# Designs tried in a protein design chat: VH-VL binders against TBC1 domain family member 23 (TBC1D23). Part 29

Target 1, 182 residues: TBC1 domain family member 23 (TBC1D23), of Gallus gallus (Chicken) (q5f415r38to219)
Amino acid sequence: QLPADLRAKVWKIALNVVGKGDSLASWDGCLDLPEQSIIHKDCQELIDRLSVPEDEKSVLLLDIESVITFYCKSRNVKYSSCLGWIHLLRPLVHLRLPRSDLYNCFYAIMNKYIPRDCFLKGRPFHLFRLLLQYHEPELCSFLDTKKMTPDSYALNWLGSLFSYYCSTEVTQAIWDGYLQQA
Short names: E, the ipSAE of ESMFold2; O, the ipSAE of OpenDDE; V2, 0.75 times the mean of E and O plus 0.25 times the DockQ between their complexes.

## First folded at step 18 (VH-VL; framework fv_imvotamab_arm2)

Design e3 (from d1 with light chain W32E; at its last look DockQ between E and O 0.74; V2 from the best seeds 0.00; counts 0 for: pae E 2.2 > 2)
Fold by ESMFold2, look of step 18:
Structure e3 (fold): chain C 182 residues (1-182), chain A 120 residues (1-120), chain B 112 residues (1-112)
Amino acid sequence: as target 1 above (182 residues)
Amino acid sequence: EVQLVQSGAEVKKPGESLKISCKGSGYSFDSYWIGWVRQMPGKGLEWMGMIYPDDEDTRYSPSFQGQVTISADKSITTAYLQWSSLKASDTAMYYCARLDYGEYGWFDPWGQGTLVTVSS
Amino acid sequence: DIVMTQTPLSSPVTLGQPASISCRSSQSLVHEEGNTYLSWLQQRPGQPPRLLIYKISNRFSGVPDRFSGSGAGTDFTLKISRVEAEDVGVYYCMQATHFPLTFGGGTKVEIK
């Protein structure tokens, strides 16, 4: 198995965040959003499902909650559980990144690989739905019967993709995927 | 050769909008912050903010938050500084500079500067 | 905000003599990962700033070896061992450890 620090370096390169540095430096560290209890609850549920040592869970919980909190503050976005951010964070947590690197990776995913109006109805999500329907019509019909919106399963797809590619053997596939989008 | 080339000098009246540009070449534009620095006539340097073009992460100095908009178009390797409504106090030289925030903590290179003059 | 205080404000110097510029920060510039992101810039008359020194004491490529940086924590010094005519200008220290990024007020070096 590959060392954790090498895997973390590969993900930072793949997401092109090596040059971003300490992006949390602009934050006062306060966890004081009106919806903070919801953020905490969702983060706790994620951490409880992880197979990590108990003494590391409290650090990871604070890191994840800090990432969500600062993202909401910096983007002026209200958090809710249905946004699906936990799905995006789950594969990143397995990498044991420092908090600033975790934030940088999360920000990159949200702003590069999630369509701009992912949580709003609009042309990019409508186009994604049409492309899905053209290529995978049975899956699209099944998702419609489950009342899953395109923005919901686009986020789940990205989260599943990174969760699947947490290992070294798929590193070149991750590199190819990002280069294909550029 | 790594270069930042800025748009030309501007003469404007208060209340007008303005968007000045900074074009990078000779390096991976997406992988570095681009910062904007103001220098009022005869004064020192003031950091205004920065943008990471690849993911459009944008940070402002508290003194400039809400006063300007920083943006980038990575397809043409260009960063922008924009005012929706200029004030006479915006008269200054404006520099862009590449920031290596992740390793060295330096500004290099610097653009040649764009002089903005706002007067009635 | 981290205040960067430079002294002197003006440094008239005889050609060939040394110059020394001090920069003091209001807080330590040591980042939690260990580096100190303190840079020195030179701005010649009518020109944009130019990087001289990074991470306290490292000379940037193409900078003459008469420029040297030193210091730690909150106290930093730029020295010019033998001032030449081309060294006339304003020198700034800059920190990138803390947000927002801040500059010193500048030190004007001029030939007597």
Scores: ipSAE 0.484, ipTM 0.776, lowest interface PAE 2.2, mean pLDDT 81
Fold by OpenDDE, look of step 18:
Structure e3 (fold): chain C 182 residues (1-182), chain A 120 residues (1-120), chain B 112 residues (1-112)
Amino acid sequence: as target 1 above (182 residues)
Amino acid sequence: EVQLVQSGAEVKKPGESLKISCKGSGYSFDSYWIGWVRQMPGKGLEWMGMIYPDDEDTRYSPSFQGQVTISADKSITTAYLQWSSLKASDTAMYYCARLDYGEYGWFDPWGQGTLVTVSS
Amino acid sequence: DIVMTQTPLSSPVTLGQPASISCRSSQSLVHEEGNTYLSWLQQRPGQPPRLLIYKISNRFSGVPDRFSGSGAGTDFTLKISRVEAEDVGVYYCMQATHFPLTFGGGTKVEIK
């Protein structure tokens, strides 16, 4: 586990985002997605769970919401609460990064560690089932009998880089190891 | 030594496709932006776009959005600029340059340039 | 887009005399984090551009001390204290604070 004061630096290096600069420089600053209310709500919930001084909450909220909104706009993807992005951002928010670095780290994680099309009935879950069938055939058969598809139980895990059911501290410990091994 | 070496001059006709390359060496290729800059004959410099090879994050100037495609192959430390259908107006010198955007916001080094001539 | 306006378009200079090039941006180039990503480039005839100055006033490695940059906000200046023959070429300012990155129109420095 990394010391807290070094984590930001190490993660930035590990994610190779040191040279990316301000990715949001092209953003118009508009929080106007059709699903903006949901984004705002989820971001607010994240902020409310953080032990942050009240005077810093508004800034953090704006940063997180901006990161998600810009990501959605730039990638032409729709936000959904079920994707687990908020849980991805939680450990990053604890690093107290500038907005630019927050986005860069988020972007890097999304591109490098989150499978493409990581949503319900997405291709990664078909592959996951095949892997499960190969490595754990009895378990796979059992789950099939119960009509439990991989996306029903693994979306939250894979979509959040295993942060969905873990505390921030545990997630940080996991990511410390995982990001440095990549 | 940090270097960018571009592919050779191209002579094409309108409507033809083209892909030019920029190979980086002497540095961590995937850790810096590669930008493309157009310079029409006797004119100034125009930023076209850039790519971050590590995650293939690509950004375009609005003027060039949809007109060209920027890509990279980090395995061979090479960036590309391509046209699906060239126009006579695409005749220009094209430069690639490394962008250290994280701290300095500078372009260095620059490739030697690739001259593209499009004529009927 | 940020418009970078350079003046003059052409600067004929006698050897050993100073030269001054102005670059004005349509908006402030001060980033939210406090940096100003304003660079100056030199392009000699038949050569690719070369970085001279970054962040307004910092000389790049290998750049002679006769080159200096100054300015703030929207107004920037490149100065050559004593023009040498090798200084002939076109000079460009560039901003990287805002997307898209934009260049000035260029200033041609010539020897009289």
Scores: ipSAE 0.848, ipTM 0.928, lowest interface PAE 0.6, mean pLDDT 95
ESMFold2 (binder alone), look of step 18: mean pLDDT 93; pTM 0.953

Design e4 (from d1 with light chain H98R; at its last look DockQ between E and O 0.87; V2 from the best seeds 0.00; counts 0 for: pae E 2.9 > 2)
Fold by ESMFold2, look of step 18:
Structure e4 (fold): chain C 182 residues (1-182), chain A 120 residues (1-120), chain B 112 residues (1-112)
Amino acid sequence: as target 1 above (182 residues)
Amino acid sequence: EVQLVQSGAEVKKPGESLKISCKGSGYSFDSYWIGWVRQMPGKGLEWMGMIYPDDEDTRYSPSFQGQVTISADKSITTAYLQWSSLKASDTAMYYCARLDYGEYGWFDPWGQGTLVTVSS
Amino acid sequence: DIVMTQTPLSSPVTLGQPASISCRSSQSLVHWEGNTYLSWLQQRPGQPPRLLIYKISNRFSGVPDRFSGSGAGTDFTLKISRVEAEDVGVYYCMQATRFPLTFGGGTKVEIK
C-alpha cells in the first residue's frame, strides 16, 4: 500500500487531474438545490463516521457538500442518496484534499469509471448477472432465490466502486491497486 | 516541442454549420485544458470556453453558452469548436490555446488561428 | 464577470524609451489560496498572442528582461524599459482567478 502522505499525490496523477486547477472557480458558492437538505444530511452522516478532529469537521462538511452541489449544478443532475456518491467520496475525504482537488478527483471518477445510467434501466446489471452466472452460478442461483434483481444488488457495487460494502482501509487498498494499474 | 495546429481558413454562408479543429502535440494532450478565444476583426480577445479532454469537463463563457459547442477527441489529440448555424457576426479569427490552470493560470502555446468568414 | 480595464488604449513611444501599460480589474484578483493569476500577452501584427508575464511579475521563458510586471489586488502594470521595433503590437492583460476568464481591451504600442 502507498504511504498515507503520498497517496493523495499518486491518486491525483492516476486520475489525471493535476493540471485541472480550481474547477470550482466558476461556481457562485450557493447551496440552494431543491434537494439540498438531503445532500446536507448525507454529508453529515459521512462526517460523523470519520475520525477527524472536531475543529475540522465543519470545514470538511462544507467541502463535501460543495462538491456534490456543484457537480449536480454543472452536470444538471438530481442528487439522490441511492446513487452512492457519499461512498465514492469517503476514500477521497481521507486524503485530506483541498476542495478543488476533491471535486476534480470526484468528477474524474464519476466520468471515467461510473456508468452514467447504472441505476436507471439496469443495462450494465444484465451483463453483470450474465458474468456472475458464468463465474459464480451458485451465488447467482441464491440471489434469484431471494428474488433480487441485478440492479438491486449491483447498484451499490458499481456506483460506489465497492466502497459501499468495504471499510475505508479496504476500499483504499482496492483503489490504490485499481488506479495504479497500467 | 509543444504545439497546437489549427484547421485552415473557412468561408461560409449564414445558416451553415462548421466544425474547426485544434490538434495538440508534444505534451500529454488530455492533461490540460484547451481554451477557445475569439478575436473579431480589429477587436480584442474574448474567452469562449474550454475543455479538459480526459474527463470532458467543459466550461463556457456566459456570452457563448448555447452559441457554440466545444468538444475533444483525446484519441487523436484534437479539440473542436462547432456552430450549428453560423451568423455573419461570427466572422472572426478563432484561436485555441492550452491553459496551464493548475499552477500558473496562463495560456501557452497558442494555435496559429483559424479565420472564419461568414458572408452572403 | 470581472472587467479588466487597460490604459492607455494607444501608446506611441520613441524607440529606446520606456513604456508603461496599466490594467485595472473590477474585483480583486487574489485567489483563495493566495496567488494572483494575472497574465500579460503580446500580439504582434498578424500573429497569435504570446505569453509575456504570468502571476503578476514572472517572466515567461524566452521573454526579454526589458519586460516587467508589477501590481497587486486590482491594479497592475506592464513596463517595457527600452522599447524596440519588435515590441510593436497590442498588449492584453488577462485574469484566470475567476471564471469566466477575461481580457483587458488591449493597448496598442506603436513607434512614434
Scores: ipSAE 0.413, ipTM 0.730, lowest interface PAE 2.9, mean pLDDT 82
Fold by OpenDDE, look of step 18:
Structure e4 (fold): chain C 182 residues (1-182), chain A 120 residues (1-120), chain B 112 residues (1-112)
Amino acid sequence: as target 1 above (182 residues)
Amino acid sequence: EVQLVQSGAEVKKPGESLKISCKGSGYSFDSYWIGWVRQMPGKGLEWMGMIYPDDEDTRYSPSFQGQVTISADKSITTAYLQWSSLKASDTAMYYCARLDYGEYGWFDPWGQGTLVTVSS
Amino acid sequence: DIVMTQTPLSSPVTLGQPASISCRSSQSLVHWEGNTYLSWLQQRPGQPPRLLIYKISNRFSGVPDRFSGSGAGTDFTLKISRVEAEDVGVYYCMQATRFPLTFGGGTKVEIK
């Protein structure tokens, strides 16, 4: 586990985002997605759970919401609460990064560690089922009898890089090791 | 020594496709942007776009969006600029350059340039 | 897009005399983080561009001290204290504060 004061530096290096610069330099600053209210709500909930001074909450909220909104616009993807992005951002927010670094780290994680099409009935979960069938055939059969598809139980884990059910501290410890293995 | 070496001059006809290359060496190729800059004969510099090889994050100038494709193969530390269908107006010198955007926002070094001539 | 306007278009200079090039941006180049990503490039005849100045006033490695950059916000200046023969070429300002990155139109420095 990394010391808190070094975590930001190490993660930035591990994610190789030091040279990325301000990715939001082309953003018009508009928070106007069709699902913006949901984004805002989820971001607010994240901020409310943080032990941050009241006068800093508004800035953090804007940063997080900007990161998600810009990501959606840039990638032409729709935000959904079930994707677990808020949980990905939670440990990053604790690093107290500038908005640019926050986005770069988020983008890097999304690109390198989150499977493509990681949503309900997404292709990764078909592959996951095949892997499960190969490695744990009895378990796979059991789950099939219960009509439990992998995305019903694994989306939260895979989509959040295992942060969904973990505290920020535990997640950070996990990521300390996992990110440095790359 | 940090270097960018570009592919040789090209002579093409309108409608033909083209892919030119820029190979980096002497530095961590994956950790810096590679930008492409057009310079038409006797004219100034125009930023076309750039790519971050590590995650292939690619950005274009609006003027060049949809007109060219920027890509990279980090396994061979090479960036590419390609056209699906060249026009006479694409005749120009094309430079690649490394962008240290994290702190300084500078282009250095520059490739030697690739001259592309498109004529019927 | 940020428009970069350079003046003059051409600058004929006598050897040993100073030269001054102006670059004006259509909007402030101050990034929200406080940096100003304004660079100056030199392009000698038949050569690729070369970095001279970054962040308004910082000389790049190997750049002679006769080159200096100054300015703030939207107005920037490149100065050559004593023009030498090797300084002949076209000079460009460039901003990287906003996407897309944009260059000035260039200023041709030549010897009278």
Scores: ipSAE 0.850, ipTM 0.926, lowest interface PAE 0.6, mean pLDDT 95
ESMFold2 (binder alone), look of step 18: mean pLDDT 92; pTM 0.943

Design e5 (from d1 with heavy chain G35A; at its last look DockQ between E and O 0.68; V2 from the best seeds 0.00; counts 0 for: pae E 2.4 > 2)
Fold by OpenDDE, look of step 18:
Structure e5 (fold): chain C 182 residues (1-182), chain A 120 residues (1-120), chain B 112 residues (1-112)
Amino acid sequence: as target 1 above (182 residues)
Amino acid sequence: EVQLVQSGAEVKKPGESLKISCKGSGYSFDSYWIAWVRQMPGKGLEWMGMIYPDDEDTRYSPSFQGQVTISADKSITTAYLQWSSLKASDTAMYYCARLDYGEYGWFDPWGQGTLVTVSS
Amino acid sequence: DIVMTQTPLSSPVTLGQPASISCRSSQSLVHWEGNTYLSWLQQRPGQPPRLLIYKISNRFSGVPDRFSGSGAGTDFTLKISRVEAEDVGVYYCMQATHFPLTFGGGTKVEIK
């Protein structure tokens, strides 16, 4: 486990985002997605759970909401609360990164560690089922009888890089090891 | 030594496709942007776009969006600039340059340039 | 887009005399994080551009001390204290604060 004061540097290096610069420089700053209210709500909930001075909360909220909004616009993807992005951002927010680094780290994680089409009924979960069927056939059969598809139980884990059910401290410890393996 | 070496001069006709290359060496290729810059004969420098080889994040100037394609193969530390259909107006010197966009925002080093001539 | 306006277009200079090039941006180049990504490039005849100054006033490695950069916000200046024969070429300012990245029109420095 890394000391808190070194974690940001190590993660930035591990994610190879040191030289990326301000990705939001091209953004007009408009928070106007159709699902913006949901984004705002989820971001607010994240901020409310943080032990941050009140006068810093508004800045962090704007940063997080900007990161998600710009990501959606840039990638032409729709935000949904079930995707677990807020949980991905939680460990990053604790690093107290500038907005530019926050986005770059988020982008890097999304690109390198989150499977493509990681949503309900997404292709990764079909593959996951096949893997489960191969490695744990009895379990797979059991789950099939219960009509439990992998996305019903694994989306939260895979979509959040295993942060969904873990505390920030535990997630950070996991990521310390996992990110440095790359 | 940090170097960018570009492919040789090209002579093409309008309508032809073209792909030129820029190979980096002497540094972590995946950790810096590669930018492409156009310089028409006797004119100034124009930023076309850039790519981050690590994740292939690609950004274009609005003026060049849809006109060219920037790509990279990090396995051979090479970036590319390509046209699907060249125009006479594409005649220019094309430079690649390494961009440290994080802290410094500087272009260094530069490739030696690739002269592209498009004429009927 | 950020418009970078350089003046003069041409600067004929006597050897040993100083030269000054101005670059003005259409809006502030100060990034919200506090940095100003304003660079100066030199392009000698028949050569690719070369980095001289970054972040307004920092000389790049290997750049002679006769080159200096200054300015703030929207107004920037490159100065050559004593022009040498090897300084002949076109000089460009470049901003990387805003997307898209943009260059000045260039200033041609030549010997009288």
Scores: ipSAE 0.830, ipTM 0.922, lowest interface PAE 0.6, mean pLDDT 95
Fold by ESMFold2, look of step 18:
Formats: structure tokens, sequence, C-alpha cells
Structure e5 (fold): chain C 182 residues (1-182), chain A 120 residues (1-120), chain B 112 residues (1-112)
């Protein structure tokens, strides 16, 4: 819906990160978490699925790996592939942001739109299920018959912000609409 | 008018807790860092840390990490600096200031300051 | 941490005469995106600091044109072309290019 050349600017304004600046300046740049090989592997898989020039992949890989690593260090969070952060990062990567802006957008989404209990601690999301029953009762009933827990479909939905089920273009369009409501 | 108004002077004893405040008005509070700066009696300025109220991103100078907590409540446009256990060496003037980190990298406005005196 | 060294420590100046304050950083203050985030602040006795100059040489709104800033890289200067009584106070340089943000030690300007 938004013109592609303006999308990054609109997302930064809507996420309210224009004034945040170089938030990575406090990081020493070390990729030394115990989970670093898992982070690297997940980032590599994301990059391999992108249609970007090969000469850009190494820089982009470093950007994404840096964002995840610094977020984990700054929040004292243990990374795992099950958190679904790669799905959240996929539409952000297509905005072609500098690394610091990418981090700022990721941080804003994680802290404003993703409940901390859902992503950082893995607590049950019974409130999310109640809201889903209110808005989409037929889908909620179907998920119950397939024994999908609220944590399962809340995590897929919230953690990916539609990336898990949609193409990047569709996911960005949904985010464009959602962020315009913010 | 863009303003930062700080809470009043405090006289405390070592070991006591304290939370001082900085209320912003006249601007989009959520869109700027709020920094805390210490000035010991007769000394210069020391940057303690900052918070971005919209997403609660908080950064500390290494010299102050673990010694203070910076927080904000964006619903009342207020930032806070707090100690769990004050020391006599915490006696100083404490300023808050708005930082435009994304465009100009400068502090404006400054709060009027909160004098904290910690003595036995 | 980036060390910001100001000279002189004290600058007694006759009314109407110029004053010059130097600030040197231990590393270049040029940010990777090209700007240099060096500011000058004035703190009058009993008052909070106030912004005078940002990004080396840009005068903040309401600051008299007798204040000017210059420099590049690691060497910066604040000049007051004709010192007035209201200019008494301590002047600080400050950098926001690197983390943590750091201030110079201050230069006291006094009328003699």
Amino acid sequence: as target 1 above (182 residues)
Amino acid sequence: EVQLVQSGAEVKKPGESLKISCKGSGYSFDSYWIAWVRQMPGKGLEWMGMIYPDDEDTRYSPSFQGQVTISADKSITTAYLQWSSLKASDTAMYYCARLDYGEYGWFDPWGQGTLVTVSS
Amino acid sequence: DIVMTQTPLSSPVTLGQPASISCRSSQSLVHWEGNTYLSWLQQRPGQPPRLLIYKISNRFSGVPDRFSGSGAGTDFTLKISRVEAEDVGVYYCMQATHFPLTFGGGTKVEIK
C-alpha cells in the first residue's frame, strides 16, 4: 500500500525510533554468547532464503546477528530458535536499514507490541486466547480441536507478526496498516 | 514551552532508598531520550545514563551501572532516577536533560536540578 | 571512554575582550554517518547548564552571535568575541558521538 521507497521512513516514524540514534554505540561488538552458533545458523538460514546479491549477504548476516546478539546481552535473554525472532526480523531486513536503525525497530516492536511474558519468559497466553475467541471464535475452536495451545499460535502470530504465514510483501503491507494505527 | 521540572531537594541518611523525578512538558515526551547527569559539589558534569521512554530502552554509563536505576512512566511524562541504598558519596546535584540523539546529539532543555544530600 | 580535555581551566578576561576555550578529544568525534556531535554548554553560577553550540559551530536559538564554535576531528574551539558580564560561568564541551557520553572538565570564565 505504501510506496516501497518511503516504507522504511514511515516505519521508523510509526515505531517512534527516529530520535533514538546510534543505540549500538554501547556495544563492544563481540559475538560471544554461548548460543552464538545457534544465532549464526538461524541468521544464515534467513539470509539464504532472501533474494539479495551475494556480495551483500555477508554484511546483512553480520547486521542481523549483531542485532540479536546485542538484544540478548542488553536484556539478559537466552536465545533459542523457538522464539521466532527470525520471522520478526525478515520484514525489517527488507527495509534496507542501517544496523542501528534495524536494532531500534526490532527493540521497539519487541518491547511495545510483543508481550514480554510471551517472548522472554514463555508464560502461557490465556488472555490472548480469550481475545482470539472474541475476535475469531471459529478459528479458536478449530485450533482447540487440533490441540494447539494458546502459546503455540500466539507465539507464531506475535513472534512473526505474520511472517510465518505470509510473504514478505504481504507482511510489510499488514505492518504498514498496523503501524498507521499506532 | 518545553520544560523539564524536577522533584525537590532531598536530605537522606546512608542506606536509605530514594527516587527523584523529572517531568517533561511541551513536547512529545516519548520521542526523545531523557538523560541524568551528576554534578558533585564543586565538580564538573558526569553523564549517568539515559532512557527512551517509548520503549523503555535504558543505557547506563559504566561508572553508574548497577548503582542506580533509571525508569520512566510515559503516561505521566515522567522519568525517574533511584537508589536502593544511598551512600554519602551520592551527595550531589542531579540534573535531567532531554537528549536529541537522532539528529543533533545535544541536551536541551535541562531540569532545574535536584540537590541530594546524604549524611550521617 | 572518550576523554575531553579543556584548556584553560580558568580564563579571567577583561570586559569587552575576547575569550577562547579549547576542547580536545582522545578520539575523532566524527560519527560513522558523517556528523560530529560536539556541543558547548554554559553554566552560570547557581543555574543548570544551557546549550550554546551544537554540531561544532551551530548556534542554539537565543545565543548571541558573539559566541562561535569551530574545529574538526579532535580539536574544537569556543570563542566569545567580546566578553560581557553575563558570560561569567563555567563552559563545558560535550561529545555524543561515542558511548558513554562525556563532558570536558570545564573552563571557568571570570571578569577581571
Scores: ipSAE 0.556, ipTM 0.800, lowest interface PAE 1.9, mean pLDDT 82
ESMFold2 (binder alone), look of step 18: mean pLDDT 93; pTM 0.953
ESMFold2, look of step 19: ipSAE 0.479; ipTM 0.770
ESMFold2 (binder alone), look of step 19: mean pLDDT 93; pTM 0.951
OpenDDE, look of step 19: ipSAE 0.824; ipTM 0.917

## First folded at step 19 (VH-VL; framework fv_imvotamab_arm2)

Design f1 (from e5 with light chain A96R; at its last look DockQ between E and O 0.61; V2 from the best seeds 0.00; counts 0 for: pae E 2.1 > 2)
Fold by ESMFold2, look of step 19:
Structure f1 (fold): chain C 182 residues (1-182), chain A 120 residues (1-120), chain B 112 residues (1-112)
Amino acid sequence: as target 1 above (182 residues)
Amino acid sequence: EVQLVQSGAEVKKPGESLKISCKGSGYSFDSYWIAWVRQMPGKGLEWMGMIYPDDEDTRYSPSFQGQVTISADKSITTAYLQWSSLKASDTAMYYCARLDYGEYGWFDPWGQGTLVTVSS
Amino acid sequence: DIVMTQTPLSSPVTLGQPASISCRSSQSLVHWEGNTYLSWLQQRPGQPPRLLIYKISNRFSGVPDRFSGSGAGTDFTLKISRVEAEDVGVYYCMQRTHFPLTFGGGTKVEIK
């Protein structure tokens, strides 16, 4: 398997966030949204499933909750569990990224690869959850056993997402139907 | 050659809208923040805000929040600064600059500036 | 907001003599990852600003070695070892450790 530092570097390059820096510097750190208890509960559930030392879970919980909270504040978006953001964050958290890198990667995924209206309104949750599960750390472990270079599986990760999304006429029909019902 | 080229000088009346541009070339436009900086006549430099063109992440100085709109079109490697309703106090030189908000902290290059004059 | 205080406001200098410009921040400019994002800019008359120094002491490409930066924490200095006629202009310190990004008020270097 690739070391965590190398995998994290590959993902940051693939998402084009290496030069974005500490984008959380503009935030005062307050966790005071009306829906904050829902955010906290969902983050706690994610953390409870992680295979990390218990001492590290409190820090990761704060990081994840901070990322969601700042995104909601900066975009004026109301969080709900139906949006499925936790499932998008799960593979990123396994990379053990600093909070600002975690935010940058999350923001890039939300704004570049997922239609804003669809994801922010929860309509494509099930489809995006399935797509995201193909890029879980298990896929990363599979690529590691194949001895693929970081460049090759970064391209494969993006290509897999693109190919999966565009390679099935059924997927397009499901998306169109789901968006019409919302 | 890394270059930022801004749109030409503007003469406007109070209440008019305006959108000025900053076109980047010679580098990966999507991978750096573009900042906007105001310099009022005879005064120092004032950071207005910045945008990351690849994902359109946008940040404003508190002094300019709600006063201007910063945007970008990465397909033509261009950033924009926009007012919906100009005031005489908006008369100033406006610069764009490439910002490395990562490990190096460059603030280079700078555009040549766009002089905006607002008078009745 | 981080206040950046420059001294002197004006520095008349004889050609070939040194100039020294001070910049003091209202808080430490050390970022949580360890770097200090303090830069020095030069604005010649009628021109846009130009980067001289980044991260306290690193000269940017094409900047003459007569320019040097030093300091730590809250106290920073730009030195010009031998002022030339082309060095006339206004010099700004700038920080991007904290949000919002802030500039010093400027120091005018002029030949006396």
Scores: ipSAE 0.505, ipTM 0.777, lowest interface PAE 2.1, mean pLDDT 80
Fold by OpenDDE, look of step 19:
Structure f1 (fold): chain C 182 residues (1-182), chain A 120 residues (1-120), chain B 112 residues (1-112)
Amino acid sequence: as target 1 above (182 residues)
Amino acid sequence: EVQLVQSGAEVKKPGESLKISCKGSGYSFDSYWIAWVRQMPGKGLEWMGMIYPDDEDTRYSPSFQGQVTISADKSITTAYLQWSSLKASDTAMYYCARLDYGEYGWFDPWGQGTLVTVSS
Amino acid sequence: DIVMTQTPLSSPVTLGQPASISCRSSQSLVHWEGNTYLSWLQQRPGQPPRLLIYKISNRFSGVPDRFSGSGAGTDFTLKISRVEAEDVGVYYCMQRTHFPLTFGGGTKVEIK
């Protein structure tokens, strides 16, 4: 586990985002996605759960909402609450990063650590099922009997880099080790 | 020494596809943006777009969005610029350059350029 | 897009005499962090561009001290205190504060 004062620096280095700089320079600042209300709601919920001074909450809210919105726009992807992005942002928000770094770290995590098409019925979960069938055939059969597909239980884990079921502190500890091994 | 080496000159006809390359060496290729810049004959410099090789984050100028594709292979420290269908108006010198969006904002070094000639 | 306007288009200069190039941006190039990402590039005939100045006034490595940059906000200037033969070429200002990156139209420096 890293000291809290070094975590931001180490994560930035580990994610190799130092050279990316101000990725939001292309951002027009418009929060106008069709699903913006949902984004805002989820961001607000995240902020409400944080132990942050009240006077800083508005800034953080704008930052995380901007990060998600810009990500969606730049990648031409639709936001959904079930994807677990908010949980990915939670440990990053605690680092009190500038908006640009927050985005860069988020992007890096999404790109490097979250499987592509990590959504319900996504390709990763088909592969996961095959792996399960190979390594744990009895378990796979049992789950099939119960109509439990991998995405029903693993989406929250994979989509959040294991942050969904963990506290921020535990998540940070996990990420400390995980990111540095890359 | 930090340097970018681009692929050789290209002579093509309208409608043909083309992919030119830019190989970096002497630095951490994955940690800097690679930008592509067009210079039409006798004209100024135009920023086309850029890519961050590590995560393949790609940005385009609005003027070139959909007109070209920028890609990179970090395993061989190479960035690419490609056209699906060339036009005569694509005749130009194309430069790649390392771009630092960090503290300094350096735009250095530049490749030697790739001349692309498109004619019937 | 940020429009970068350079003046003059051409600057004929006698060897040993000074030259001055102006670059004006359509909007302030001051970043929210406080930095101004205005650079000057030199392109000699038949060569790729070369970085001369970054962040308004900082000379890049290997750049002679006869080159200097100044300015603020929207108005910037590149000065060559004593023009040498090797200084012949086209000079461009460039901004990366705003997306997309944009260049000035260029100023051709030539010897009279």
Scores: ipSAE 0.808, ipTM 0.919, lowest interface PAE 0.6, mean pLDDT 94
ESMFold2 (binder alone), look of step 19: mean pLDDT 93; pTM 0.948

